# VH-VL binders against UPF0128 protein PH1314: the designs that were tried, part 37

Target 1, 225 residues: UPF0128 protein PH1314, of Pyrococcus horikoshii (o59052)
Amino acid sequence: MIKMLEGYYIIENPGVVPAERRFRMKDLKAWGYDLHLGTIEGERAYFISKTGERHEGETYIFKGKEYHVSRTQKEIPENARLLARIIIERGNPYLEVWLEEEDVKFPLTKEDPRIILKRIWEKEKLNQLLKHVRAVGLTTDFYKDNVFTQGIPLPYEEYPPKVRRVLREVKDIHRDLTGFGRFVFQYFGEVDKMHNYRLYWTLPTLHLFDIDIANEVDKVLGMLD
Below, E stands for the ipSAE of ESMFold2; O stands for the ipSAE of ESMFold2 at other seeds; V2 stands for 0.75 times the mean of E and O plus 0.25 times the DockQ between their complexes.

## First folded at step 17 (VH-VL; framework fv_lutikizumab)

Design n6 (from m2 with heavy chain E99Q; at its last look DockQ between E and O 0.50; V2 from the best seeds 0.00; counts 0 for: pae O 3.9 > 2)
Fold by ESMFold2 at other seeds, look of step 17:
Structure n6 (fold): chain C 225 residues (1-225), chain A 122 residues (1-122), chain B 107 residues (1-107)
Amino acid sequence: as target 1 above (225 residues)
Amino acid sequence: EVQLVESGGGVVQPGRSLRLSCSASGFTFSDYWMSWVRQAPGKGLEWVAWISGRGSTIYYPDSVKGRFTISRDNSKNTLFLQMDSLRPEDTGVYFCAKQRGRDEGSEYFDLWGQGTPVTVSS
Amino acid sequence: DIQMTQSPSSLSASVGDRVTITCRASQSISNYLTWYQQTPGKAPKLLIYAASSLQSGVPSRFSGSGSGTDYTFTISSLQPEDIATYYCQQYYDIPWTFGQGTKLQIT
């Protein structure tokens, strides 16, 4: 952890941002998808559809190919892993998602991560994430400006214990949940029972697709409100 | 040489007021957080007030909020606790305690005074 | 508020014994925990901070360990001068709270 004692407080874990990450069925469902086992053009495959859109026994045409749903999965199969990564193409981020069953890769989707993140955050009422997201790429940036009376930022030794509690939560998120993160904080004091502060928070975009991590980040962003 | 000395304790009736003082010596008083901690007879410890080094930020637990006022005079190296609307449950020994507060994780009490007794009874 | 529960509330031991006192928090406090010694008639004295860090000038027979919600204070070989009440305290979040204390008696 790197801390500055001249009007800024910085919490930074310089760990690696993983190229890909394993996810649970809970996460896939929060993204708005069902996972199916069936056939594509008669060959065994795993594939997704929007939640509730396709049912067991259904045969349908999608983008010129015939899909048949044999079973809608309740959980990720024991011998399989749900994996995703962020890639940048033509300056735009994409979330690539696939299922890997014993080294066989089944592509599931490739979508704009901003669309999926907003879907998650709206459904789960993660209002701090919705209000304060600034940029989404390999990392996601949040900016919150809660300054009502401008002054000189206080040094760390003048931070009240309640503010220090928030900073401890950020440290725990970086250590225990994301491994990487950068949090830049200024505190101007409490005026009229309102904390005056400014923050920037950079986190790995992939980790925000884990619904439990998204919930914790949203909680911390609102702790001084 | 480094010490905290409390004064101003005594016996008072419920509803009355009392003002405690704590004189600091042997360290740069304004660099440190200060707290008051009390201990009822035969009982454990309870934190009751905190003030930042500059005196710009102050906290109390709900048990004393609105009745107690902590303050400091950094030019005189003195900490104060104004105790209003005293109740029998406020009876105990009141300690002045120093905290570092400059570094993360340094909020613990590393120096204590001898304590000043306060008794609230009819 | 974070509740701190010490066990036992009192104990007796002989000089030379290993003494163990435990402290449980109502939520994780991430090693933001102190141990204090209070000799009868005296102010508390800091022994251990950050769950396991020994304060300067404190004898090495005192130690602390633990994580999360469960913490342990140990005196490796009890000495006559160690008769006191011992308190744990969390400093993770305000209000700072203490355990109820453990009174140590020598047989």
Scores: ipSAE 0.362, ipTM 0.733, lowest interface PAE 3.9, mean pLDDT 91
Fold by ESMFold2, look of step 17:
Formats: C-alpha cells, sequence, structure tokens
Structure n6 (fold): chain C 225 residues (1-225), chain A 122 residues (1-122), chain B 107 residues (1-107)
C-alpha cells in the first residue's frame, strides 16, 4: 500500500470506489434538505425541499406538479434507506439521491455535487477542503502546496514525528472510512517553524457527503499548519 | 553487544564550551535517530537535541536552541553535542539515546548510554 | 508542547504489592507513550512502549494500559529489584517530554 518514488511518499488503497452509498438523516440535513412524506399529484411519495422552505400541511406547485407535505421526517424511516450515487453525464458529475422504501425508489434530487459540497463546507467551516479542492468527479482531488523554502525532498526516514502522524491519519482514513484513496506527499523540512510540504489527495466523492468523514479529512489537511 | 558510550563531560565555568561524543557499536548507526537527554542532579529527564539518521532533520527545545549543536559522523558511528555559552542550569548527566526511526510508531528511546557528567560552576 | 503529568511523585510499597503509576498528557498522544525504569546511578531502561507493549527481556509483572490522554503503569507483584524511579514519556511529537518521575521505594 505504500510506495516511495523520487522523494515522494505514497499512501494508496486501491479498493473499489462504491457505486452507491447509504447515508443518514444528519448527512441529508448537512446537505441542506428536509425530507417529507406526502403526495405528488395525489400519489404517496417522499420528496425533499431546502431546509425550512416547506412545512407540514403545506401544498405547493413545483415544476408544474402539486406537492402536499403530510409529515416532515426527523429520521430516515426504519423500513427505508437514503441512497446516493455519482453519475457522469457529458463530462459533468451529478449526485443522484433517492429514498428506497422496501422495493420502491423515490427520487429526491439530481444535483451538481460541487454545489452541494461547497454549501456543506462553507456551513461547517471546513476551510481546508474549500481552499484545496481542485476537481470533483467520481473522485475528488485535493492539492495543497505549503512550500515556502524550496529544497530537496526528504525520505520518510528523515520525517519528524508530527509529519509521520499525519501520514498515519491518512492511512487510517483510507482503511477505516473510505476504503479507497491515493495520497501523494513530499516533505522538504521545517524552516522558521513552518513545515514545507506538498500533497495531492484523491478520495471517493460519495464519502465526502458523509459529514463525519468530511470533518476528519479537513482536520488532517490542517495538521501541519 | 549493542552499546552507546558517552565521553567529553567535565567541569567548566559559565560561558564556556564543551563537546560531548557518543560512540555507537553493535548496530547500523545511520539507520537510527539519535538524541541527547540530560538529567540535572536529583531531577527528571529533559530531552535536549535530536538528529535524524542522515542528519537532514534536527530539533532542539527552546532551553538550548542557539547554544547547542547536535551532529553525527555516520562513517565513525559517532554522535556529537557541541555545547556553547554554558549556564549553571545546564549541569547534569548527559545521555546519548537511540531511537528506532525506520518504522512509524517506533520512535521511542530503546537504548541509552550510561551518561557523561557535566558541571557548569564558577 | 505536550506536558506530561505523572502521579504520584513518590510511592512506598511492600514486596508482593500491586503498584500503579499514572501519567496524563495535555493532549491526546494516541498511545505514543513509553515507560522507563531508572535505578540509582544508572541509565534509564525501556520497559513499555506503545502504551502497553512489553519490551523484550522485561519481566511480565510490568504492564501498561490507557489511551488518549490517560495512561497507567502497573507492577503486579513488586520485587526488591524494582526499587527505581519510573518515567513516562510521550513520543507523539517534538519536543519529546517526560513525566517528572515516580520514585518507588520498598518498605
Amino acid sequence: as target 1 above (225 residues)
Amino acid sequence: EVQLVESGGGVVQPGRSLRLSCSASGFTFSDYWMSWVRQAPGKGLEWVAWISGRGSTIYYPDSVKGRFTISRDNSKNTLFLQMDSLRPEDTGVYFCAKQRGRDEGSEYFDLWGQGTPVTVSS
Amino acid sequence: DIQMTQSPSSLSASVGDRVTITCRASQSISNYLTWYQQTPGKAPKLLIYAASSLQSGVPSRFSGSGSGTDYTFTISSLQPEDIATYYCQQYYDIPWTFGQGTKLQIT
């Protein structure tokens, strides 16, 4: 899982990026949505709206269809699962979200994941993710360049303990939280109490919609600051 | 026969300099991080310098930074501590200590020398 | 800087007693903790690393436990040769810091 190449330290879990993932109500709320049970054109359905936009008992028109909110859910129903996947259409990523109640699927939204991730990260003040994200697709790429004094990259055997602790945290995230990831790291030393390093981190986009995982990644990105 | 032997300790006046040496045997010296740790009379342990296996990375606590210089000669299996501008509070026994720096999580001090005494007194 | 607070500073016990020494870090150190034994006039000797792992050649009566910020060192049945000062040390981050020591005496 660990490879050394020309002064790089590479942490790679080459597992499969999941096609779909189950999520919790707290994730949906972090995305900025309420989940409702009610009717669409008189037929029983689950659907979402922006947090606080629609209330129990409300009837409204959205995209030419009549919605009635019977009950705003506080949790995902016991007989249901909140599911999402990333789909690429004409080079653009979309987050498709649905609720599966028994064998019935209720589509909830299809949105640009970049918009939702930015909303989450701003709301939760995940500033490392905001600052260092570079691309969002089936995977999300981060790039952080914290080099103030250019030098020869050090080998791992020369890394001070704190730098090694960051690499340990990355390994743990790949193993315990995401299953897949690629982290490419260079370390140039500490000058004037500033660590000089460069990193590239690829993670599954779906996992970044889990707010606990997003928080952990943001924390690790900032550990050497 | 893994061993660390310190030398170069002595009695010096404040403001003077002293150079400590630590001779290593029984292991591949360049593979290991090395530290100096001191112990004032009747007191606890205080780390005072660290150097990585190749010597690319070096750290000191604020108490000695700018006054002490750690170095190593891997061809002679020897660690050094140059101590300048010595103060009475630098008095103590100075230990050379070996650290297993090859693997993450193994960076503890696993071998200590017997120490060399340093007294800074007028 | 990570401060290590060791308790008690001194302890007297009889041969055969169970002895417990505690060490608290000012932040989580993720089990990057050692215990050393120092007999009078001698260098420190590593007993426990990674909070709970026994160093090769160390008697099994010595043990370590704990996590996060709170760690414990135990001698299950005190022996006369265990008279020493015991130190905890974190190796999570530089500066490496030691507890102030626990002087163990036999009554």
Scores: ipSAE 0.577, ipTM 0.830, lowest interface PAE 2.2, mean pLDDT 92
ESMFold2 (binder alone), look of step 17: mean pLDDT 91; pTM 0.927

## First folded at step 19 (VH-VL; framework fv_lutikizumab)

Design p1 (from n3 with light chain I94Y; at its last look DockQ between E and O 0.75; V2 from the best seeds 0.00; counts 0 for: pae O 4.3 > 2)
Fold by ESMFold2, look of step 19:
Structure p1 (fold): chain C 225 residues (1-225), chain A 122 residues (1-122), chain B 107 residues (1-107)
Amino acid sequence: as target 1 above (225 residues)
Amino acid sequence: EVQLVESGGGVVQPGRSLRLSCSASGFTFSDYWMSWVRQAPGKGLEWVAYISGRGSTIYYPDSVKGRFTISRDNSKNTLFLQMDSLRPEDTGVYFCAKQRGYSEGSEYFDLWGQGTPVTVSS
Amino acid sequence: DIQMTQSPSSLSASVGDRVTITCRASQSISNYLTWYQQTPGKAPKLLIYAASSLQSGVPSRFSGSGSGTDYTFTISSLQPEDIATYYCQQYYDYPWTFGQGTKLQIT
C-alpha cells in the first residue's frame, strides 16, 4: 500500500525576485514614516521620522546631529525615487530604504523587515497576513490550515467555481504584481458552508512592502473564509 | 448527435415525490458537471441542482435544499433529480444542462435538453 | 446571493434594427456572464459567454460587452428568427442566478 500525493494544485511563476524596487509615498506612510526635506548639520538632505513625530520648521538633535525640517513631503518629488532592497547580513534580513534624487542617494533607514511588515499589517488591519506568515527572508512564506474534517483532498476537476476563482486570483498576483510566486493548495470540500483547505504561499518579501500588493494578498488569503 | 433528453415529468399532488432522468449522448458524460434548471409557467429560469463529474461536489439553492437530490450514473450516461415533498411552487419545466468544462472560466452551460414538465397541484 | 437585473422586460423592433438589452449584477462578477436565447416552447440556447465571447455556431450579429456589474447584449441587425426571450446569467458563484428575461417581438 503506498501513499498517494494526488490532490495538490501548484501555481508557480518562475519570474525574478527583484534586487531593488521603487515605492510610493503611500507605501512609506504605511511603513509608519514621514519624509522630510531639510538640513542635517546645515547640509540639504532628505530624512524620515515616525509619522507625526516631527513638524515643519522644527529643529532637533538626533544621535548627535542637528536636523531642521524645511518641508514635510506630501509626495515623492518628481525628480526623485523612493527605493528599497532586501539584503542578508550574517543570516539576518534587512530592509534598506533610500531616496535617490538625480543620482544623489539619501539613506533613510535600515531595519528588520519583520518589524516593519508587522507594523504595516497591524496598522492596515491585514489580519490574514499577520495570522499566516511563517518565515521572512528574501521570500516570505505563508501557511494556512483551514481543514476541519479529515479526508482525502479533491482533484482539481472537482473544485467548485469559487475555489477556482481564488486560484485565478493567485495566478493574476504572480503574473501582474510579483513576477515570482509558488502557491501549493489542497482542497477537501465544503462541509456546513465551511471550505476545507490547506495552502502554502511563497512570495518575494520586497513586494509585500507595496501596500496595494499586501492588501491583495491578504484579500486572497481570506476569500474562502 | 450531442444531446440531453429529460424524462419522468408528470402531474403529482403536493407532498408527493417524482424522479427525473436525463440521458446524455455524443460526449464523455463523466467529464462534465451537470445541472438541473427549472422554469415556472410564464416565468424565468431558476437553477436547482449541480453535480460534479465524479459526483463528489453537489450544490442546491435554499429553495430546494433538503427536498431535492441530484445524482448521476456515469456508467449509464444518466443524470437524476429526486424531488421529494413537492410543492405547487415547484411546478415548471425542468431542464438538464451541461457545463462547458471544469477549467477556470468554463463553468457556463453550453448544452440544454428539451425539458420535462412537472405539475404539482391538488 | 448575486441578483441579476435585466432591462427592458419587453421590447419591440423591426427587422434590420439594432437591439440592445442590459443586465446589471448586484456585485462585480468579473465577466463571468452568459446570454441565452429561448425561442417559445424550446430550451435555452447559449449565445455569449465570458460577457463578450461568441459561442460556436452563433451568428456574428450577436455580441456582448460590459464589465464589473454592467453588461450589454446587442443584435446588430434583427432577423425574423431572433424572436425569443433573452436571459443573462452569472456563473461567478453559487447560487447561479438569471435575469428576469427580455421578450423580443417584431413590429
Scores: ipSAE 0.479, ipTM 0.791, lowest interface PAE 3.0, mean pLDDT 91
Fold by ESMFold2 at other seeds, look of step 19:
Parts: structure tokens; C-alpha cells; sequence
Structure p1 (fold): chain C 225 residues (1-225), chain A 122 residues (1-122), chain B 107 residues (1-107)
């Protein structure tokens, strides 16, 4: 019932934010990494390096340990899963990433998710995400203000069809892609072919590391432009 | 009885104005988006304007934008189309149409008037 | 603008025949498509919405199907009162656009 207060329209899915999520090789590549099979101090392991930094047959020292690259992977190994989670330590978010082969875990990296997200969004030219992100933690908040009129927001019954379609796309993202989200929307009308609106969108940060989900969110953020 | 009745059509010279009216009955007029749709003689249908239930949201295609003004008076259950700077291409029968609803996917027309003829010629 | 191409432009059939009219959109319209009937000298009447949903009070001999860009309207057993012009219309994006119409005659 709160979605009619002060002319707000609210779309929320109060589902559970998953503690961890499986990802694909294309996601790891979008994050800027190669995946290798080889040895660390002579023991079989999977590990990552920055894209193009290390090659098959190379031996190198990293943080005091000897790495040998036996094979650079083109896909996630059969019977393995690329997994990640967001953790908060002393108020700071971290993306932890590992490969799980059968029941063996190979830690890959632990890094500030804001650094990786910015890298992804710049490389993929996801300009709506870059321009409108406001906070990154367990969830990521977006804020967009495209209001040029001095007035009160319209009720949903007055929204034009294109605006209602955007709201449907948001519902579909929450239901089908993220399982959780909160979208708070005000619409003030269209003046000279310019939609006047304000929005806040809260999504689970972990899902934004899936490049297909990031693309869909960026697309929806720009639908009324 | 649910119906729409158009009036105000006629013969006018190019560059002149005409005001169409549509009287609604048998339903809660203010709940529904309304449109004007026209049909040139012997031709198909062309949508030309809509207006939301409160009148806050209005749209025109480029062919009539700046020349036509849709409005409504909910206290009189009446829809209007003010047509200025009329052209011969505006000739046709003008229908008043009710949209089914305002929910996404409900923007089709479920009730039509019988139409009022407009002729623009010298 | 989304262009709606309707085929055929005219059609003659006998009472009891199955008739089919095709409507093709210039892009996918996600089943946001209506079929209207317009008898000579009268206003259009809604028959089908959402590509396949029958409007209340419309005889069951009328049906619609299709998806994406390709849509079909069918009269399963033609009746004398079905003499009309039939129009498809997309309501996916503004401006709303109509097919050119199919004039149906009974032999």
C-alpha cells in the first residue's frame, strides 16, 4: 500500500539475497582475468592473472610463491564451478572469488568490488550504471534524477504506456534475474519529448558481476531517455 | 447503455479550424483513456491522439502535433478535438475511441463511436 | 514507426469456409496486437486482443494466433454477417498503427 505515498510507485521483491553465486568464464573475462591450471609451489592449483599478463609454460613468483602455468583455460573446467560472494569487513565490501573443483576450493582473488565493477562498466560502456551508481555494499544503489518541472508526481493511472513498460521490465529483472530488488519511482510527465522522472534502484551487488544482468539493468535505466 | 457519440464535423477550407466533440455514456468516463482515430475516404485507420483519464498525459503523432489539441471535460463526460491549420490530408471520418484500461497491455480500443465526417477542401 | 502489413487485401469465400488473414509487423510486437471488424458504414468493433484473446461477446468462430512479427486471424466457419473489412493493429509502441485492411466478401 505504501507505493501511493507522495506519488511514489514502488516495485520490490523482498526475496533472499544469495550468499554466493555461480559465474561463467565470460564473467571472469569481463572482470579482467585469465584462469590458469598449473602449480603453486609444486602443488596442482587453479589461479588467475590479469588478462594477457601470464602465458602457458610461464613460471613466475607472486607474493613469495612460485607459480607455473600449465594451461590457460578457455572455459570453466568440467565438474567445476566459478563462485563468488560479497563480504563486509570493517565496513568495507570485498568480492571473494574461488573455483570449486569437486569439493576442493581454489581461492582466486579478494578485491574491492567497486574497482572491479568500474572496470567492467567502463570496458563494456555501461554508461547508465557508471553515471548513476551511488553506493556499493551487499546491495548497490542507483539514483537518477531527470526532473525539469515544478509539480507533483503523477499517479500510476496517468503513466504513459512506455513508462508502464519500464516498470514491467523492472519487475521482470527482480523476478527472473536478481530475486531481490527495490525500485522507487516518481513520474512527473513528458514535456517536449523529455520524460520527467526520478528513481532509486537497489539491487544485489553480487548479481551485477554477471555481465548479462549488468547489461539488462543498464538498458532499463536508459529506456526513458 | 454504453456508447460514444461524435459531433462537430463538417466542410472547411484549408487553414481553418474545426472542433469535434464526443459524448460518452454508460461508463465512468474519467476512469478511461480516450483517443481520436481517423479514416480517410476508402482508406484504413490512423490513430491521431490520446488523453489520460485526468488529462495529465497527452500524445500526438507528428502528423498532427502542433495543429491538433485533445482535451476532455470529465464533469460533462465529453472528449474534444480542436483541429487548427487543417489540411486536405486531414479529410476523413473521425472516431472517438475508449481504451480498455491504463495497465500495460490494456491500450487497445474496446468501444468506438460511429464517427463524424470532416472534409477539408477549397 | 512499426509498419503492419496485412494480407490479403481482399478475399471472397463461401458460407461455411475457413478463412485466414495474415498480419506481419516490421518488428517484434510481443503479442500486443488486436483484430477489429468494420462493417460497411459502421464503426470498428474489437474481436481479438493480445493476439489470441477473444473479446467478451464475440462468437467463438473467431480466433487469433501468432507471435513475434507474424500473426494470423481465422474465421472457422464463415457466416453471412461476417461481411466486413478486418484490421490488425499493434499497440506495442507509439504511434499505434493499423494494417491496411482485408475486405471480406461472401460468394
Amino acid sequence: as target 1 above (225 residues)
Amino acid sequence: EVQLVESGGGVVQPGRSLRLSCSASGFTFSDYWMSWVRQAPGKGLEWVAYISGRGSTIYYPDSVKGRFTISRDNSKNTLFLQMDSLRPEDTGVYFCAKQRGYSEGSEYFDLWGQGTPVTVSS
Amino acid sequence: DIQMTQSPSSLSASVGDRVTITCRASQSISNYLTWYQQTPGKAPKLLIYAASSLQSGVPSRFSGSGSGTDYTFTISSLQPEDIATYYCQQYYDYPWTFGQGTKLQIT
Scores: ipSAE 0.295, ipTM 0.696, lowest interface PAE 4.3, mean pLDDT 90
ESMFold2 (binder alone), look of step 19: mean pLDDT 92; pTM 0.931

Design p2 (from n3 with heavy chain Y50F; at its last look DockQ between E and O 0.94; V2 from the best seeds 0.00; counts 0 for: pae O 5.0 > 2)
Fold by ESMFold2 at other seeds, look of step 19:
Structure p2 (fold): chain C 225 residues (1-225), chain A 122 residues (1-122), chain B 107 residues (1-107)
Amino acid sequence: as target 1 above (225 residues)
Amino acid sequence: EVQLVESGGGVVQPGRSLRLSCSASGFTFSDYWMSWVRQAPGKGLEWVAFISGRGSTIYYPDSVKGRFTISRDNSKNTLFLQMDSLRPEDTGVYFCAKQRGYSEGSEYFDLWGQGTPVTVSS
Amino acid sequence: DIQMTQSPSSLSASVGDRVTITCRASQSISNYLTWYQQTPGKAPKLLIYAASSLQSGVPSRFSGSGSGTDYTFTISSLQPEDIATYYCQQYYDIPWTFGQGTKLQIT
């Protein structure tokens, strides 16, 4: 949906923020984890450790329980799904991650999503996400102020084709990748080959844990730089 | 009643200049983006210049950048293309084309003029 | 730059035939695609915009479909007056680019 309000251009998809989402091994690796099959207190389980921290054949104690690593997984097993959700507890967001193998749930971690996202974005050099993130909850807010000259926002009719290309990418991201999103944009023109613009972008936090979606958002945030 | 009429085409030698004009009628000219599109003999269509309704943004493809200049006079409902340093490859019919630009997804060419022929030959 | 590859380059068909022309973009263009008809010696005429939307005053035998990189233009029942060259054009990103054209003739 597109709306124009007092010099703003708004791209909004009013779909639903997903309650939970399936992820791939590449996402878990980008989060900084290895997935292991082994035992917890002698019982067959899947569990994670930080990349490189634990090895096949290792036995260790973590939070009062004995873990044994039988096999470090290269892929999510074909009969399993990697799932995650965002939970708010006492005003704080948590990313809960689990593996579901044939209707059996194996909890993997429950952590502050802000810590994991920062780790991902630093490792993957997603500098636009790092620089412009404002808040993280069920949704994540980005704010970018790239205005270097004084002026009045241009009307949409004067948005150049290069700017409209970026707005089309935002619309495509909302439609094809996230289902929900709100993008608020002002354009002030091009001076000395620099685009002057301001934007606010709200997206479902769960989707930003998908490394391919995170890459697309980062790319779009920087397209006019 | 709504129409675009090009003029100013002709035969010139390489390295010379031509100035094309396009007269618009039957619509509020200043509300619309305008472009020039050319067609070489027996060949396809090539976009060669763009100007926004107020003239605040202008673009060219690399093939003509630095040689062609698009402009408009909204008080006279007229679009111009100044073509300098003409090459034989610039030979073709030059069309004036209207674009709606005021809504998302409306940037296509919805009205074309009849075209004005330009021949660049020694 | 987005390259538009149109197929076939020429086509002969009989009155009443269903005619299909395809256009492939070098990257996704999200339905920002037009089809134009150009009768010999005349200006191009817009037939289809947004990949599938029929321009007002255009006969309903013309249609468009497709998504992403692959688009199709169809004449459901060819008429004698449809002799022309047909062009696709993307307006997703500048520079705006056209397919090379399909010359349609009637036997």
Scores: ipSAE 0.292, ipTM 0.719, lowest interface PAE 5.0, mean pLDDT 91
Fold by ESMFold2, look of step 19:
Structure p2 (fold): chain C 225 residues (1-225), chain A 122 residues (1-122), chain B 107 residues (1-107)
Amino acid sequence: as target 1 above (225 residues)
Amino acid sequence: EVQLVESGGGVVQPGRSLRLSCSASGFTFSDYWMSWVRQAPGKGLEWVAFISGRGSTIYYPDSVKGRFTISRDNSKNTLFLQMDSLRPEDTGVYFCAKQRGYSEGSEYFDLWGQGTPVTVSS
Amino acid sequence: DIQMTQSPSSLSASVGDRVTITCRASQSISNYLTWYQQTPGKAPKLLIYAASSLQSGVPSRFSGSGSGTDYTFTISSLQPEDIATYYCQQYYDIPWTFGQGTKLQIT
């Protein structure tokens, strides 16, 4: 869905910010973790560690509890789901991650999403996300100001086809990948081969933990550079 | 009485120039994007030039960039294509085509002229 | 550039037949696709836009469907006046590109 207000082009997709989302082993690895099956205080459990930090057969103490690694998983077990949600506690966001195996929940971590997102974006060299993120909560806000020459925003009918292509990619991301989003755009024209534009993009934070979605958002943020 | 009428086609030798015109009637010409689209004999369609309603944005495919120049005179409801350094592969029928451009998703060609033939042959 | 591959390149059918033409894009074009009809010696005429929307004044026997990269144009009951070449065209990204055309003949 788009809305055209004077001086702005808005792509706002109605929907519900998802409360929780399923993820793949690929995503967990991008977050910087290994998944283990073993024991915590002698009880069968799944748990995580930083990639490469713990190995099969290892026993260690973490936060006053004894962990034993029986097997490091190559994939999410067939009978299980890797799930996560964003929760807000005392004004601070947390990514809460767990594995659900046949209706049994194994908590894996609860951590500041900003730390994990920065780690992902640095590792994957998602420089547009790093440069333009402004806030992280239940949604994540990006702001990019690429205006170099004073001017008045152009009306939509004067947006060149190459700029409209970027707007279509945003629409596709909202429809196919995130379900919810708000993109606010102003275009001032092309001066000295430089597109002059300003944008605000609000997306569900949880979806940015899917590495393929993060890559697509990063690509689109840079398309007019 | 909404129509587009092309003129200025003909037979020319390689390396020469032609200027095509397209006369528009029955609609507010300056509100619409305009393009030229060509069709080689017995072949398909190829877009070759675009100009926005105000003329602020102009695009060409690589096949004609640097040789063709699109322009418009909104006071005369006329679209132009200046074709320089013509090659045999530029031979075909040249259509003037109208695009809306006011709304997202309306950029397709909703009205075509009958075309003007251009032959580049020695 | 987005390549449009149209199939078949030609076909023959009888009056009353259901005719189907396909068009494949080299990437997703999100239903930014048109179908044009061109009768011999005449200009192209817009039939379908946005993959499935019928242009005003076009008979209801013409329809379009598809999504992503794969699109289909259908004539539900072929009429003698439908003898033409049919083109798909994407308008998702510039340069705007056309399929090579499908020549439709009546047996």
Scores: ipSAE 0.280, ipTM 0.720, lowest interface PAE 4.7, mean pLDDT 91
ESMFold2 (binder alone), look of step 19: mean pLDDT 92; pTM 0.936

